# VHH binders against h2kzm9r124to488: the designs that were tried, part 8

Target 1, 365 residues: h2kzm9r124to488
Amino acid sequence: RFTIDTSRAKSNQYVVSLCSKKIGIIEYPDGRSDKQPCDVYWHNVVLSDMNKIVTSPQSRVNKFPGMTELAKKISLTHSISSMQKLFPDEYAFYPNSWFLPAHLADFHAFYRKAQALGKTEMWFIVKPDEGAQGTGIYLINSPNQIRNVDQRQLVQEYVADPLLMNDKLKFDFRVYGVIKSINPLSIYVAREGMARFCTEKYEKPDSSNFKNLYAHLTNYSLNKANEAYVHSNTLQDQTRGSKRLLSTVFHQLESRGVKTKRLWHDIKLILVKTTLAMLPEIMLHYEHHFYDSTGPQCFQIMGFDVMIREDGTPILLEVNAAPSLTADHIVPHPGRTLLEGGQRVRSIVDEVIKIPLVRDTLLLV
Key: E = the ipSAE of ESMFold2; O = the ipSAE of OpenDDE; V2 = 0.75 times the mean of E and O plus 0.25 times the DockQ between their complexes.

## First folded at step 1 (VHH)

Design b09a (framework vhh_6fv0_2; at its last look DockQ between E and O 0.52; V2 from the best seeds 0.00; counts 0 for: pae E 2.1 > 2, unsure alone 64.1 < 65, SAP .681 > .668)
Fold by ESMFold2, look of step 2:
Structure b09a (fold): chain B 365 residues (1-365), chain A 125 residues (1-125)
Amino acid sequence: as target 1 above (365 residues)
Amino acid sequence: QVQLQESGGGLVQPGGSLRLSCAASGFTFSSYAMYWVRQAPEKGLEWVSTISGSGGSTYYKDSVKGRFTVSRDNAKNTLYLQMNSLKPEDAAQYYCAKDYYDSSGFEVIYPFDYRGQGTQVTVSS
């Protein structure tokens, strides 16, 4: 009989337990105390002691060693940028990026070339590496605006031309990929995903609105100020952007003339190419982690955040190594804030996405 | 026992045509999407084309669109790749691969579920 250890699934345990019961998998929610390994181990995050927990080469675990670090923005950008140098056309789906000061000349050359081609407004996000104390992210529209040219920092192209729906809200897709194995490499994509909409209408950057758009960028201080503003002006239930099914938004895009079959194909290629860019480091971390043994067969559900440009071209924004698999959320009690307590409610959109995702992953493994 | 056998490769001049075949056995062929992938010497494996189990949906790598056509004959358990206007960069060992699921909540996007020995396509200069 097929067995699963869910003792380290944490908040994801409910969905995994539900799916295990539906397909007849024997679950060990508190782990085992006998000598027998489980067939599958479901962890909520990548655990540093995975090699002590999952010891049988016949077992599978839903995380690759090191994947949390490899999927972070800095490591991901390094991996994809390396492939962009080798295959620039194949990896055009990621925003152009420069690690300064080493790539300063390349950034200037990019800017001059773009200006020669008639691009009059270009915006870039600068993330200082060591000088900013975590709050130094800023926007520029010229290389001359970089504050400390000789310090390590990341510059990325700001995608200022997102495709908007008729409500003029910025959105992205959360697409779920499953790395089933790496030897041989086997990658799947879930047919259903999530579209996440901002709560505020998008405004394109220019000289007159620069400071306001800067305030909307994700930053600890800016998020705190926005939350205070919402709480001080209303007691109504304001939530972060609406969630919709990917399939629903694809139907809406198709009705507006977007070539959605081409778009879906291009999104699938983004998942493949991103995984291929990360693969050498995935393999290296696996070999280091299971140094003296064959190790278990790892698989992993990954979240890919994709934005669509107004010309219909998909752009990779982020990769999440441990996307939430929960199907409920907490809302504040009427007239109160979340700090004063809340009520658990079901998320229909999350259920439609995540229950089949986990069920089909268990069947795949 | 799943078996896939590719054939139809060979030597061709630039601009020429070839038709690859993949004979499938050991599974219900019509229930699975099929893939063509290729590997040039000292390069990684590259996806070329996908066709659904029914044959109703086809997909292509951008560099081969308009030149390659994937098809299947479910009565003969055979997958085909018609390659026209061949270029030197198309030279590779070509493999067919079976999808693990058809009509599930997943699509396979990087196949190696099962593949045969492949068939070599060479484009001389």
Scores: ipSAE 0.303, ipTM 0.705, lowest interface PAE 2.1, mean pLDDT 79
Fold by OpenDDE, look of step 2:
Structure b09a (fold): chain B 365 residues (1-365), chain A 125 residues (1-125)
Amino acid sequence: as target 1 above (365 residues)
Amino acid sequence: QVQLQESGGGLVQPGGSLRLSCAASGFTFSSYAMYWVRQAPEKGLEWVSTISGSGGSTYYKDSVKGRFTVSRDNAKNTLYLQMNSLKPEDAAQYYCAKDYYDSSGFEVIYPFDYRGQGTQVTVSS
C-alpha cells in the first residue's frame, strides 16, 4: 500500500488526509515511528531540512527546494525577463516589469520614452515583493508617485483593458498546474480552476478612482472584506458569485463569442513557458539542497493568476508556489464587518476545485 | 499503441515551401487535437501549431502565422503542415504530437509525449 507522511502538511493536512482516505493511501499524520520512508511526503512549506527528512530517492515530496523564493514577484520577473530578452514575442504575456530599487532608473527611462511617444495615460501597479493578499499594492501613473523607492518592490504595467462581462467586474483566473518532475520536465494543468471577481465595477484608472482597489484588484483576500462580496452557497448560484468555477466563466465567455479553446490553449502555453523560465533555477536549487545525496523526486502544485485582455489575450499576473488548499472561508457576522470576526463557512467553489486537485495530484505521482 | 510517423521534410531555399505529413495510428484520430512541434539545433522543443480534432479550430505560433497552415484528414488519419515562405529560423526537426489528457482532472501540457521520429527541415541558400 502506498504511504504518505503528512506530519508537516499543517494547513493542507485536512484536504490531503481526506484525499488519501478516498484513494486508499495509508497516512502517517505524525510521521512513521519505525523510521521507514514513506512513498510521499506532503509539506505545507519548503523546509530547510527537507533533505534530512526525505532521504529515500524513491520517495516523492510535494515541494521543490527554493520554489517559494523563485515564485516571488521579483524572482519570477527576473526569470521571465531573461526569457523576454531572448524571445520577446514568445514572452509578451508578461507585462513590462521593473524591480526596485535596482531598476528604478530603467523605469524612469521607460516612462520618459512613453511620454515622448504620446502615451500619457499609462498606469502602473506597485507590488511589495513579500506582500500577500493585496497588501501594500497601489497604482501610479508616474514614477514620482512611488512611495518608497528604496523598498524591494515590483513595478508592472497595469493591465487597463481587462475583458469584462455584462456585470463590468474585473476578474482573473487562478489556474492550477502541477510540475510532476523536472528531469525530465513534466507539467500538467488542472481542467478546473477558479475565477476571482472584483466587487466593484471596473473603470479605467484615473485620478478619482485609482485608490479603489475593490475595482482594480481581484484578490479574494481583499474583496472578501467588501460588503458587495457575493458568497455562493451552491453550485447553481456561483455563476454570479465573487468566486466562480473556471469552467463556469469559460462557458459564460463562450456565450459571448469568446474563442475559449484558443484562450485555454494560450493559457497552457503560459504555464509551460513560465515553468521553463524558472527551470534553470529550480534545478540549481534542487542540486544544492540534495548535494552529496540522491535526492527524492519532487513535485509541486502551482497557481497561476491569469487575466484576460479585452482582445482575448491572456496575461500572466502572478505565480503562487503554495496556493491555498483550504476549502472554507470566513463570513462576517450579520451586521458586522469581517474585521470584527466571522463564522467559518464551507466554500463550495473551493471544494469543487481543490479536493479533486489534491486527489488527482496524489494519483498522478 | 500510439504511433506517429512524420514525412515531407527536406532541403529548401529561403522563401521555399514544404508540406509535412504525419500518419497516425493506435488511437481514435478524430477525437484528439494534434500538434506540430519543432526542435532546432541547440534549442529546445517549441510549439508550432495545433489543430482541433474536428479540424474546425487551428492555432499557430506567432512567428509562423500567415506562412504555415495546419490541416488534417480524419478519414486517412493524417495530419499536415503546409509551410510557405520558409525562413532560415524555421530549420528544425519537426514532430507531430498527440494531445494528451488522462482520465483524471489533469491535462498534460509538457512534454508532448506522443510524437514521431520527426522529419528534418533545412532552409539554406
Scores: ipSAE 0.417, ipTM 0.770, lowest interface PAE 0.8, mean pLDDT 90
Fold by ESMFold2-Fast, scan of step 1:
Structure b09a (fold): chain B 365 residues (1-365), chain A 125 residues (1-125)
Amino acid sequence: as target 1 above (365 residues)
Amino acid sequence: QVQLQESGGGLVQPGGSLRLSCAASGFTFSSYAMYWVRQAPEKGLEWVSTISGSGGSTYYKDSVKGRFTVSRDNAKNTLYLQMNSLKPEDAAQYYCAKDYYDSSGFEVIYPFDYRGQGTQVTVSS
């Protein structure tokens, strides 16, 4: 009898419970009272006492020790930058990045060199490392435009030439990777993912438009606040929605002549190479917590945010160690704004992505 | 139970040719797409080529396109990689790998399911 503890799954519990029931796993939504181990522990976040939770060699938990910090911008940038020194062509998919205040001098040096080479139209995106859901993000074209330069923030080259659809809305993909184990290393990618669209037409950044974040940033939390945001109620409607299936967008790109098989292959390589860049630090944390383990005790779903350049080249923007697995969304009440609250409704797009993702992850482990 | 055994590697001069073979056992060979991947010390693991289960569809890394040809003999459970116009950059340990096939919505991307022990290709002047 295969068992799962979902008592710490929090906002993800609904989808995990649904999948557990569908595949015949015995769920303990409040934990086990008999102190016996479960086969799987599903957590929303990485816990510091993980070695006390996963005490049986046959048990697995859905998080790697230390992964939350390793996937954050500073650690991710450090890991990829180290690999770029050894394999610059293989890790060219990550934009040049500087974490402030530590790398401010390096950023100024890069900018001065670029100006000397005649690159006067270069833009950068500034992101708070502690900030969630796109809050505080802005564009700059000069280092003197950085706000609160002494505060922790990421400065990264802005990709000004994104691939656009006929609607001219900028988009990115949330691609889901699953690390089944690290000893031996085993990585999977979900065939389905999410495409997230801006809500205003893209134009190359200039002094008149750089503050229009609805045209420049694909973040769901930002764009859902715009009245132009299109909620999808059916699989047919999502073809023109602000949130679409990755497969739908790939079909649309293919009909426009984009080499989608090459694109998917390059995205898969980004997932593998990024995981390999993080692997030494993941292994160190894993060995510390599971010193005497005889088999794999951790697995994890990770979200990879990938943007496509106009030439079809994919670029990695961010890695999320705890991607949301919720399958509903809030729509505003008629005549009211989202700030005034709303009704939670079923999201068919999220269900089509996240139910198979969680179900197949449970079948995999 | 699943086994893959690569062979056919060796030392060749630039511009030379090699034919790699992969003998497969323990699964229904024709039901699975097969891959060739390579690893060199100066580079990470690289995908080289894919062939569908029927052999009707083939895909290649840009740098080998036109020079390498993947094929399979489903009656002999054998995968091949014909490598022509070899360059020093092609020097690597070459592996064959079986695609992950089930009702899952996942693709295995590392390591490939049941990849073999590999065969070494060296290109020197």
Scores: ipSAE 0.398, ipTM 0.783, lowest interface PAE 1.3, mean pLDDT 82
ESMFold2 (binder alone), look of step 2: mean pLDDT 78; pTM 0.797

Design b09b (framework vhh_8h63_2)
Fold by ESMFold2-Fast, scan of step 1:
Structure b09b (fold): chain B 365 residues (1-365), chain A 124 residues (1-124)
Amino acid sequence: as target 1 above (365 residues)
Amino acid sequence: ELQLVESGGGLVQAGGSLTVSCAASGFTFSSYAMGWSRQAPGKERELVAGIYSGGSTYYADTVKGRFTISRDNAKNTLYLQMNSLKPEDTAMYYCAKDYYDSSGFEVIYPFDYWGQGTQVTVSG
């Protein structure tokens, strides 16, 4: 008799529906016509009217109010930077970052100090705000190279010395955290995650290669468009696939002498410390919507993008408040672009990661 | 307020059986997932079995098919029935509240309350 409304789950509906059926939850894929509340509401985005959707004290929604904005690069950078001023050693896992136009002067000051210390070969990554002026992500080695300095954008120190495997492809980990509640704060991490690989061999940035985003950026949406992309059709793709299981990559790192127990511990601390940095703002938004609540109303799956430095230390790159839970990909017709549509193909690697993630989240709440 | 008290440990011959129990108080027992973890000398603590409020269970591969976790919500008691015991099962066994550390998840904040434990020794 446990019920779930998945009418606003959008592209995530398939995996949520599959898990609901498997564990005996009654699903309403188009919402309830009888106006009775469901036990769980599964949304793909945070809505401003959440208190109109979650009207019963027994009901839960898979999003915290305000979380979409708080997890975005500018708000995340603000939260972490505030903590770095108070606890620089504890928050050293986040690269030096400046959001423009507000921190342009601070960025120039940092660059001048670095030049004075002889660090003239530093690279920075520039990330536009969502919906910014059509500019994509790019690398710079001087403040003079920033495009549209008056527009909202993030400038961040680029980690030029990533840990590489035998194929010399740069990679990061998508680690899934679950915030079960914020009062009291309760956080879980999924043991399985995704390793996402670049599609061209990494070389330290220079004037000949800095525009080759396929070697420098691990983003799935970028790399899946490259001809060199190898989709994870079988678990045997763990040696050459562009998506691999986190557990498999951890075993490979351990066999190469990486202290994987320490690495996993440090990654868990990154998830906790990042959530703590965001917590004051999350609490303000939560109290505004649910001040009269007699129990936890919200839980959320969060994606954390973590890269590993050459010395084995993890770095937080991004937090995603709405990580994709799709377990398929669109394969275009031969000779057509990905943007022109295509056929949906099952992704076994995504299924192995995302089905247990969603199933266990539903069992947890 | 919140209290977990483990009991039922002892010395058992290899191949034998033993049941350990956890008496819970100070919270609404039926509303929380409960688990059993163990720690052998010189090793890290590991989750061996979990049971959710709805009755769904988890088992570590090392104990799957040999151990059975159960709960009695009327008595606020958690059980672990251990069959076909091996010397490798020798450990201090701990009860934990709201500890969802299945093959899929780990609790990372805050750590749930752990009891004092009950010693299980398997000779062989």
Scores: ipSAE 0.429, ipTM 0.796, lowest interface PAE 0.8, mean pLDDT 82

Design b10a (framework vhh_rezetamig_d1)
Fold by ESMFold2-Fast, scan of step 1:
Order: C-alpha cells, then sequence, then structure tokens
Structure b10a (fold): chain B 365 residues (1-365), chain A 126 residues (1-126)
C-alpha cells in the first residue's frame, strides 16, 4: 500500500492530507516511528540534505535538490540570461534584467543607450536580495535612484503596458507546473491557475504614483493588506474578487478578442523553456544527491508568475519553488482587523485550483 | 509566557525620525514559524499594518510607508526595532509590536497577529 509522510508539509498539510485520503494513500502526519521509508515525502521547503529525506530508491520527495536557490531571482536571471545570449527570440518572455553589483555597468550602459534613443519614460523595478533588511521592492526611472548599490539586488525592466480588464486593475497569472522527472525531462502544466489582481487602478508610473505598489504589484501578501482587497468567497465573485480562476479570466479575454488558445500555448512554452534554462543546474544538484538512483526520486510543483502585455504577449515575472497550497484564509472576528487574527475559513477558489493540482500530482508519482 | 514590550520616546517633533524597540521575552525571536511586525492605530482610525521582519533580516513594508520605514532585528538581544522618518502629525498613533503567524509557504498566504505588545502612544508635536 502506498504511503506518504506529511510531517514536514506545514501549512500545506491540510490539502495534501485531504488528497491522500481521497485517493487511498496511507498518511503519516507525524512521521513514521518504525524507521521504514515512505513512498512519498511531502515538504513545504527543503533546505537540508535530500539523501537524509529520501533514503530508499523507491521513495520520492516533492522537491529537487538546490531548487529553492535556483528559482530565486538572481539565479533564475543568470540561467535565463545565458539562454537569451544564444536564443534571444525564444527567451524574450523574460524582461531585461541586471543583478547587482556585478552588472551595474551594463545597466548604466543600457540606460544611456535608451536615453540617446529618446526613451525618457522607462521604468525599472528593483528587487532586493531575499535576506536584505530595510530595502523592499521599488520603482526607479534613473540608475542614480538605486539604494545600497553595492548590495545584492535585481534591477529589471518594468512592464508598463499590462493588459487590463474593465476594472483597470493590473493582474498576473500564477500558473502551476509539475516536474515529474528531469531524466528524461517530464513536465506537466495544471489546467487551472490563479489570476491575482492589484487592489488599486493601474496608471503608468510617474513621479506622483511610483510609490503606490498597490497599483503596480500583484503580490498577494502586499495587496491583502489594503482595505480594497476582496476575498473570493464564491465562484460568483470572479468579476470582483482579488483572486480569480485563470479559466474565468481567459473566458473574459476570449470575449474581448484575445487569442486565448495561442496565449495558453505560449504560457506553457514559457514554463518548459524556463525549466530547460534551469535544467543544467538542477541536474548537477540532483546527481550529487542521487548519483546511484535507479529511477526518479524527486518531483516538484512550481509556481510561475506570468503577466500579459497589452498586445497579448506573456511575460515571466517570477518562479516560485514552494508555491502556497493552502485552501483557506483567515477571516477577522467582528470589529477586529485581519492583523488581530481570526477564524480559518475555506477558500473555494483556492480549493478549485489546489485540490486537483495536488491530487493529480500524487497520481503522477 | 511570551511577552512583547514596546519602548521609545512618546514625543517626536515633525520632520524627525520616530524610533521604537520591541523586546521579546519568554520565547526566541529566531523562529522560522513567525514574522515580527509593527502596527499602529491613529486616533479615531482602525489598525494600520506598518511592516514585518523575519529573523533572517528579510523585510516587507506597507507600500504607503515604504520610503520612510526601516525595520531591523537583533537576534542576540531578542529585539526588533522600527524607524519611521520625516514624521508628521498624521503619524500620531498607538504603536504595537506583534508576533505574526504565517504559513511557511512561498508568498506568505496568511499572516496575522497572534501575540502583541500593550502598545505605546507616540505623539508628533512640537
Amino acid sequence: as target 1 above (365 residues)
Amino acid sequence: QLQLQESGPGLVKPSETLSLTCTVSGGSISSSSYYWGWIRQPPGKGLEWIGHIYYSGSTYYNPSLENRVTISVDTSKNQFSLKLSSVTAADTAVYYCARETYYDSSGWEYVYMDVRGQGTLVTVSS
């Protein structure tokens, strides 16, 4: 009988437990006491040695060695930039990016060239290193606005021409890919995903609005802090909710004349091409941990954040090696704010996305 | 057992920097399960989230306050601190430090206060 250890699944344990029960997998929510291996180990984030987790050649873990670091903005940018040098048209879906301090001179050169061509309204997004204090994400329109220029950070061309719906809110898609194996490479794309909306109307960046990240960034943690954030409690909230189903937004785009079948194909290609760009580093880490493995010992759900330009072109913004699989949210008690805690309530939109995703992932392995 | 206590000047002049420290007792700030945050309540208004910090030093700030806010953590002293620059009368509020629970998934789907300090009133006045 098939077994799963969910003791390290953390906040994702609920959905994984639900799916395991539905498909008849025996779950060990506190781990096995008999020192026998499980068939699957489900972790939230893996930072430790993989060979301590997967000690049997028949066992699998839901993370690839090194993936947490490889998916982070600097490593991802390095991988994609290497491919852009060889295949600039094939990797045009990733914005021009410079990681600092190493590429500061290249960024200055790019900016000077753009200014010489009369491009006076270019904006860039600055993303500090994941461990950096006191910086946050911010927009600039000149290199001299970069804070702490000697610190590790990503400078990236800001996409100022997003496709907007009738509400004029900027949005992106969280698309889920499942890497079943890397030798041979096998990647599956989930049919459903999440459309994440900003909470304030989009206007092109200028000196009056560039600090309003509620209008410029689609990030859930950021936008849920705004009073304008609307939880999607029912599927009927798809026209107003801050989280909507990808399929619903695709139907709305199709009704506006967007070629959604081509768009979906291009998004799937972004997932495949991004994974291919990362593959040499993934294989190197995998071989260090599973050199003598007779079959695949890792699989992983990856989140890909994709926005659409006004012309219908998809652009990759970020890759998430540990996308949230929670299917609930906290509703504050009457007269209190979310910050004061509350009751855990089911999120129907997240359930529709994440339960099939996790169930099908478990069926694939 | 876990207690959070704010400390810092109760009066700050306009254009100066507001500085507050939170001392954590009865538990370690070096926990992968929690963020450590600042929230405030101006007179007659609701709670406003300022920002939070992870024990590694990773920070997230309210975008409306971003260019004025710095949060830092000192794990050796079991403390974290807030600096808010260029204050105005609109920054007059009761300031709370808080332990924020998050689901340790990418993107922090859920963050909320499970423990907070008693609050400290900061008045911006000459």
Scores: ipSAE 0.000, ipTM 0.202, lowest interface PAE 16.5, mean pLDDT 79

Design b10b (framework vhh_8ghr_2)
Fold by ESMFold2-Fast, scan of step 1:
Structure b10b (fold): chain B 365 residues (1-365), chain A 126 residues (1-126)
Amino acid sequence: as target 1 above (365 residues)
Amino acid sequence: EVQLVESGGGLVQPGGSLRLSCAASGFTISDYYSIGWVRRAPGKGEELVARISSSGGYTSYADSVKGRFTISADISKNTAYLQMNSLRVEDTAVYYCARETYYDSSGWEYVYMDVWGQGTLVTVSS
């Protein structure tokens, strides 16, 4: 009988436990006391000593060695930029990007060329390194606006022409991919995903509005604190909510004349091409841990953040190696901060997305 | 250096008013998620009483102060304010100004208060 160890699943345990019970997998939520291997090990993070956990050639773990680092902005940008040099048309879905301070001169050169060609008011998004002091994410329209130029940070072309719905709110899609194996490469794309909406109407960036993050960034943690944010708990949340089902938004786009079949095909290609760009480094790390294994030892759910341009072209923004699989959220007590705790509220949108995703992933293994 | 400095606290009689000020230095408040006012009274723990978004367009208030307190920001002065009206003995607390910052990386998305002022005491008594 199939067995799963969820002792290291942490916040993901509820959904994984629910799915395991539904499909008849025997769960060990505290690990096995008999020291026998499980068929699956479900972790919330990548561990440095995965070969000590996956001791049987029949066992699999839900993380690839090194994947957390490879999906982060510096490594991802390096991998995709390398592919853009060889295949510029195939990797045009990733915005032009410069990692500072190393590529500051290249960024200045790009800006000067754009100015010489009459490009007026190009905008860039600056993403400081994790743990950097100061400003967080911000927009610029000139290289001289970069704060702390000697600090590690990503500068990237800003998508100023997003496709908007009738409410004029900017949105992106969280799309889930499952890497079943890397030799041969086998990737599955979940049909259901999440559409995340800003809470203030989008305007093209200018000197009066570029600091309004509620209009420019779709990030859930940023937007949920805005009074305009609508939580995803009912059918009403699917039509006006700040977090909606991808399928619902696709139906709305199709009704507006968007070629959704082509869009979905292009999004699937983004997931495949991005994984291909990362593949050499994934293989290198995998070989160091599992080179004597006769079968696949790893699989992984990955989150891909995709923005749609006004012309219907999808753009990759970020890759998440540990997307949240929680199906609830914490609402702070009235007048209290989240640091003081709160009430857990179930999220129907997250359940509709994440339960089939985890269930189908377990069936693939 | 990044800091928040509060002023305007003091002793006031029940039914009176006070205006608290929160001056930001080393950063621009309009570049961040929000500015909030948090109070701590003996034995009650922390209570977020008011917050204002970085755009200034959205405000929220605890039920205990709604209709009596008003939060605002002057972007040109890089300063947030808390106007407190119809003060009650139960409003007696140390009031802190705090900057709310979001963090977004692979697997981690959260909001937290990363910069706090020193606090200003508000005493409501006869």
Scores: ipSAE 0.000, ipTM 0.210, lowest interface PAE 14.4, mean pLDDT 78

Design b11a (framework vhh_7nfr_2)
Fold by ESMFold2-Fast, scan of step 1:
Structure b11a (fold): chain B 365 residues (1-365), chain A 128 residues (1-128)
Amino acid sequence: as target 1 above (365 residues)
Amino acid sequence: QVQLQESGGGLVQPGGSLRLSCAASGFTFSSYAMSWVRQAPGEGREWVSSISGSGGSTYYADSVKGRFTIARDNVKNTLYLLMDSLKSDDTAVYYCAKEGYTYSGGFTEIYPDAFDIWGQGTQVTVSS
């Protein structure tokens, strides 16, 4: 008698429907016609009127009110910076960051002080708030290179010392967390995730290479457009694929002497500390929408992008409030580009990650 | 062979202080988060506090915030709970727990209350 409404799941509907069938949930892919509530509502986006949809105290929706904005670069940086003032060692996993235009003078002051101390050439990454998923991102080594300082944007110290594997490609981990409830706070971390690789060999930034984003940014939407991008069609194809299983990469790191148990522990703490930094704002939005609720109304799958420094320490790069749960990709027609269209092909790597993630999330709530 | 041994409990008056210790052996202590859990007579277990492997992050239950401090000494493989302003409601057996990081349907629950209790416990009684 457990029911789910997937009518607003959009591109994520396939995986949610498959998981619902597997665990015996009754699915309404077009919504209910009898005006009765479902136990779960699965949406692809945060809606302003969620409290009109989730009307029963026993019903749950897979999004927290306001979460999309809170997870964006500017709001995330504000939340973490507030915690860094009180707990600088605890929040050292987030790079030094300045949000513009408000902190432009602070950024200039930081740069001048570092130059006065004789520090080697530093690089910074500029991330416009608009232009998601790698669009408009660029590297600078001087504050005077910032474009259009009146636009909302994040300037962040660029981590130039990433841990590399034998192929010398920069990578990060997409780690999935599930916020089951915020009162009391309950967070789960999926033990499987995605390692996302750049498509060109990494070199420390300099005047000749800083525009080569295929070597500096691990973003999937950017790298999948490069001719060098390699789709993994089997689980055994983990040494050259641009998207690999986190567990496989962890085993490779362990064989090289990396302390992977400590690394995993530190990554889990990054997820918890980041959620705690965001918690006051999440609670404020939640209370506004669900003040009179008798139990938890929201849960959410979150994506955390974590890179590893050369010394083995993890660094948080980004939080995604709506990570893709699709388990296919588009392959161009023979002799054609992706711009000319393509065909959808099953992604075994995405299935191994995302089917257990969604299935177990449904079992948790 | 993971082993945890608690000590430092006893009888104390309301408003008093106690320091609990937990000696750990059989694993690399600094690599694991540690927690304190208590169980009052006839009640279920209640999570009290957790500390990261490095000691850099600490977490507290609302009922003990501002009164209790969790700490660790990774050289001595020892976990501590410093308890100030004790109340009668703090009366319980206190257990030291190594965070298990165990799977539950493909997930690891990291906060709160997902851990194994390995010690015998130490009794704290707050009474006049």
Scores: ipSAE 0.013, ipTM 0.329, lowest interface PAE 8.2, mean pLDDT 79

Design b11b (framework vhh_6fv0_2)
Fold by ESMFold2-Fast, scan of step 1:
Structure b11b (fold): chain B 365 residues (1-365), chain A 128 residues (1-128)
Amino acid sequence: as target 1 above (365 residues)
Amino acid sequence: QVQLQESGGGLVQPGGSLRLSCAASGFTFSSYEMYWVRQAPEKGLEWVSTISSSGSTIYYKDSVKGRFTVSRDNAKNTLYLQMNSLKPEDAAQYYCAKEGYTYSGGFTEIYPDAFDIRGQGTQVTVSS
């Protein structure tokens, strides 16, 4: 009988337990008390001592060593930038990026050159590093607007020409990829994902609107706190919900004349090419932990945040090494803010996406 | 070996009803999401409905909502589609499908490789 240890799954344990029961896997939610290994170990984070956990050649863990750091903005940008130097057309899906303070002079030079070439006003998004204290994500149209310029942060070209639906809300897609193995390389792309919508109507950035992050950033953590955020209570509520099914949005795009089969193909290529850009570093970390192992020891669900430009081309914004697999959310009490607490409510949209994703991942391994 | 056998199609007048059945064998039916998909001449596969393994979560294509009802009997390894108020646009070859080797929500964008379609389907014709 197949076994799974979910003792380190934390907030993801509910969905993993549900899927394990569905496919007949024996679950150890508190870990095993005997000396026998499980076939699968499901963790919510990457651990430094993975080789001490995965002790059998038949056992697998749902995280690659080092992956959390490799997927972060700085390491991801370095990996993709290296590939852009060799294959600029193939990796054009990632915006121009500068790591501060190291590349501040390069950013100023880029800005001056673009102005000299008669470029119209450009906008940039500033994303503080995890270690940075302060203001969070913000937009700028001049290098002198950077706050705390000596602190570590990423500056990236802002995509000011997003494709919009009839409601004029900016959105991105959270697309899920599964790395089944890296030797040989085997990647699967989930057919269902999440479309995440801003909570206020989009307009091109200008001096009156650039501070309205609810119109410019699709981040779930930001938007769920806005009073305008609409929880999808049913799948039928796909036209106003702040989370919608990727498949529903694709159908709406197709109805508007977007070449959705080409778009999906290009999105799948972004996931594959991004993984290939990261692969040398993934292999280095993997060999350090499992250099004497003969079989695959790791697999991982990855989240990819993809925006669509007005011309229909997809752009990679971010990679998440530990995408949330929770299938509920906290709704504020009537007349109160989310900061005052709330009640847990099942998320049907998250269930439709995440239950098949986890179940099929377990079937793949 | 996975086997799926559809039945219940036929010729009906507009506004009529049909009940489709799918007999499944060769896999643990109660552990898989099942789909109804259809294909009209000169069109690709079109997703119609999804039902979760337990039967508690059900989704429909917008154009069939309120007219079609999907259900399953896990004890009999059988999937059903009750079709009411049939329209000419509903005329197609109907297939039941199990999820393929990759993940599939199967909601509006259908990828043929993702659906394990083993049967010959059942033809639904809507005309006078």
Scores: ipSAE 0.000, ipTM 0.141, lowest interface PAE 12.5, mean pLDDT 78

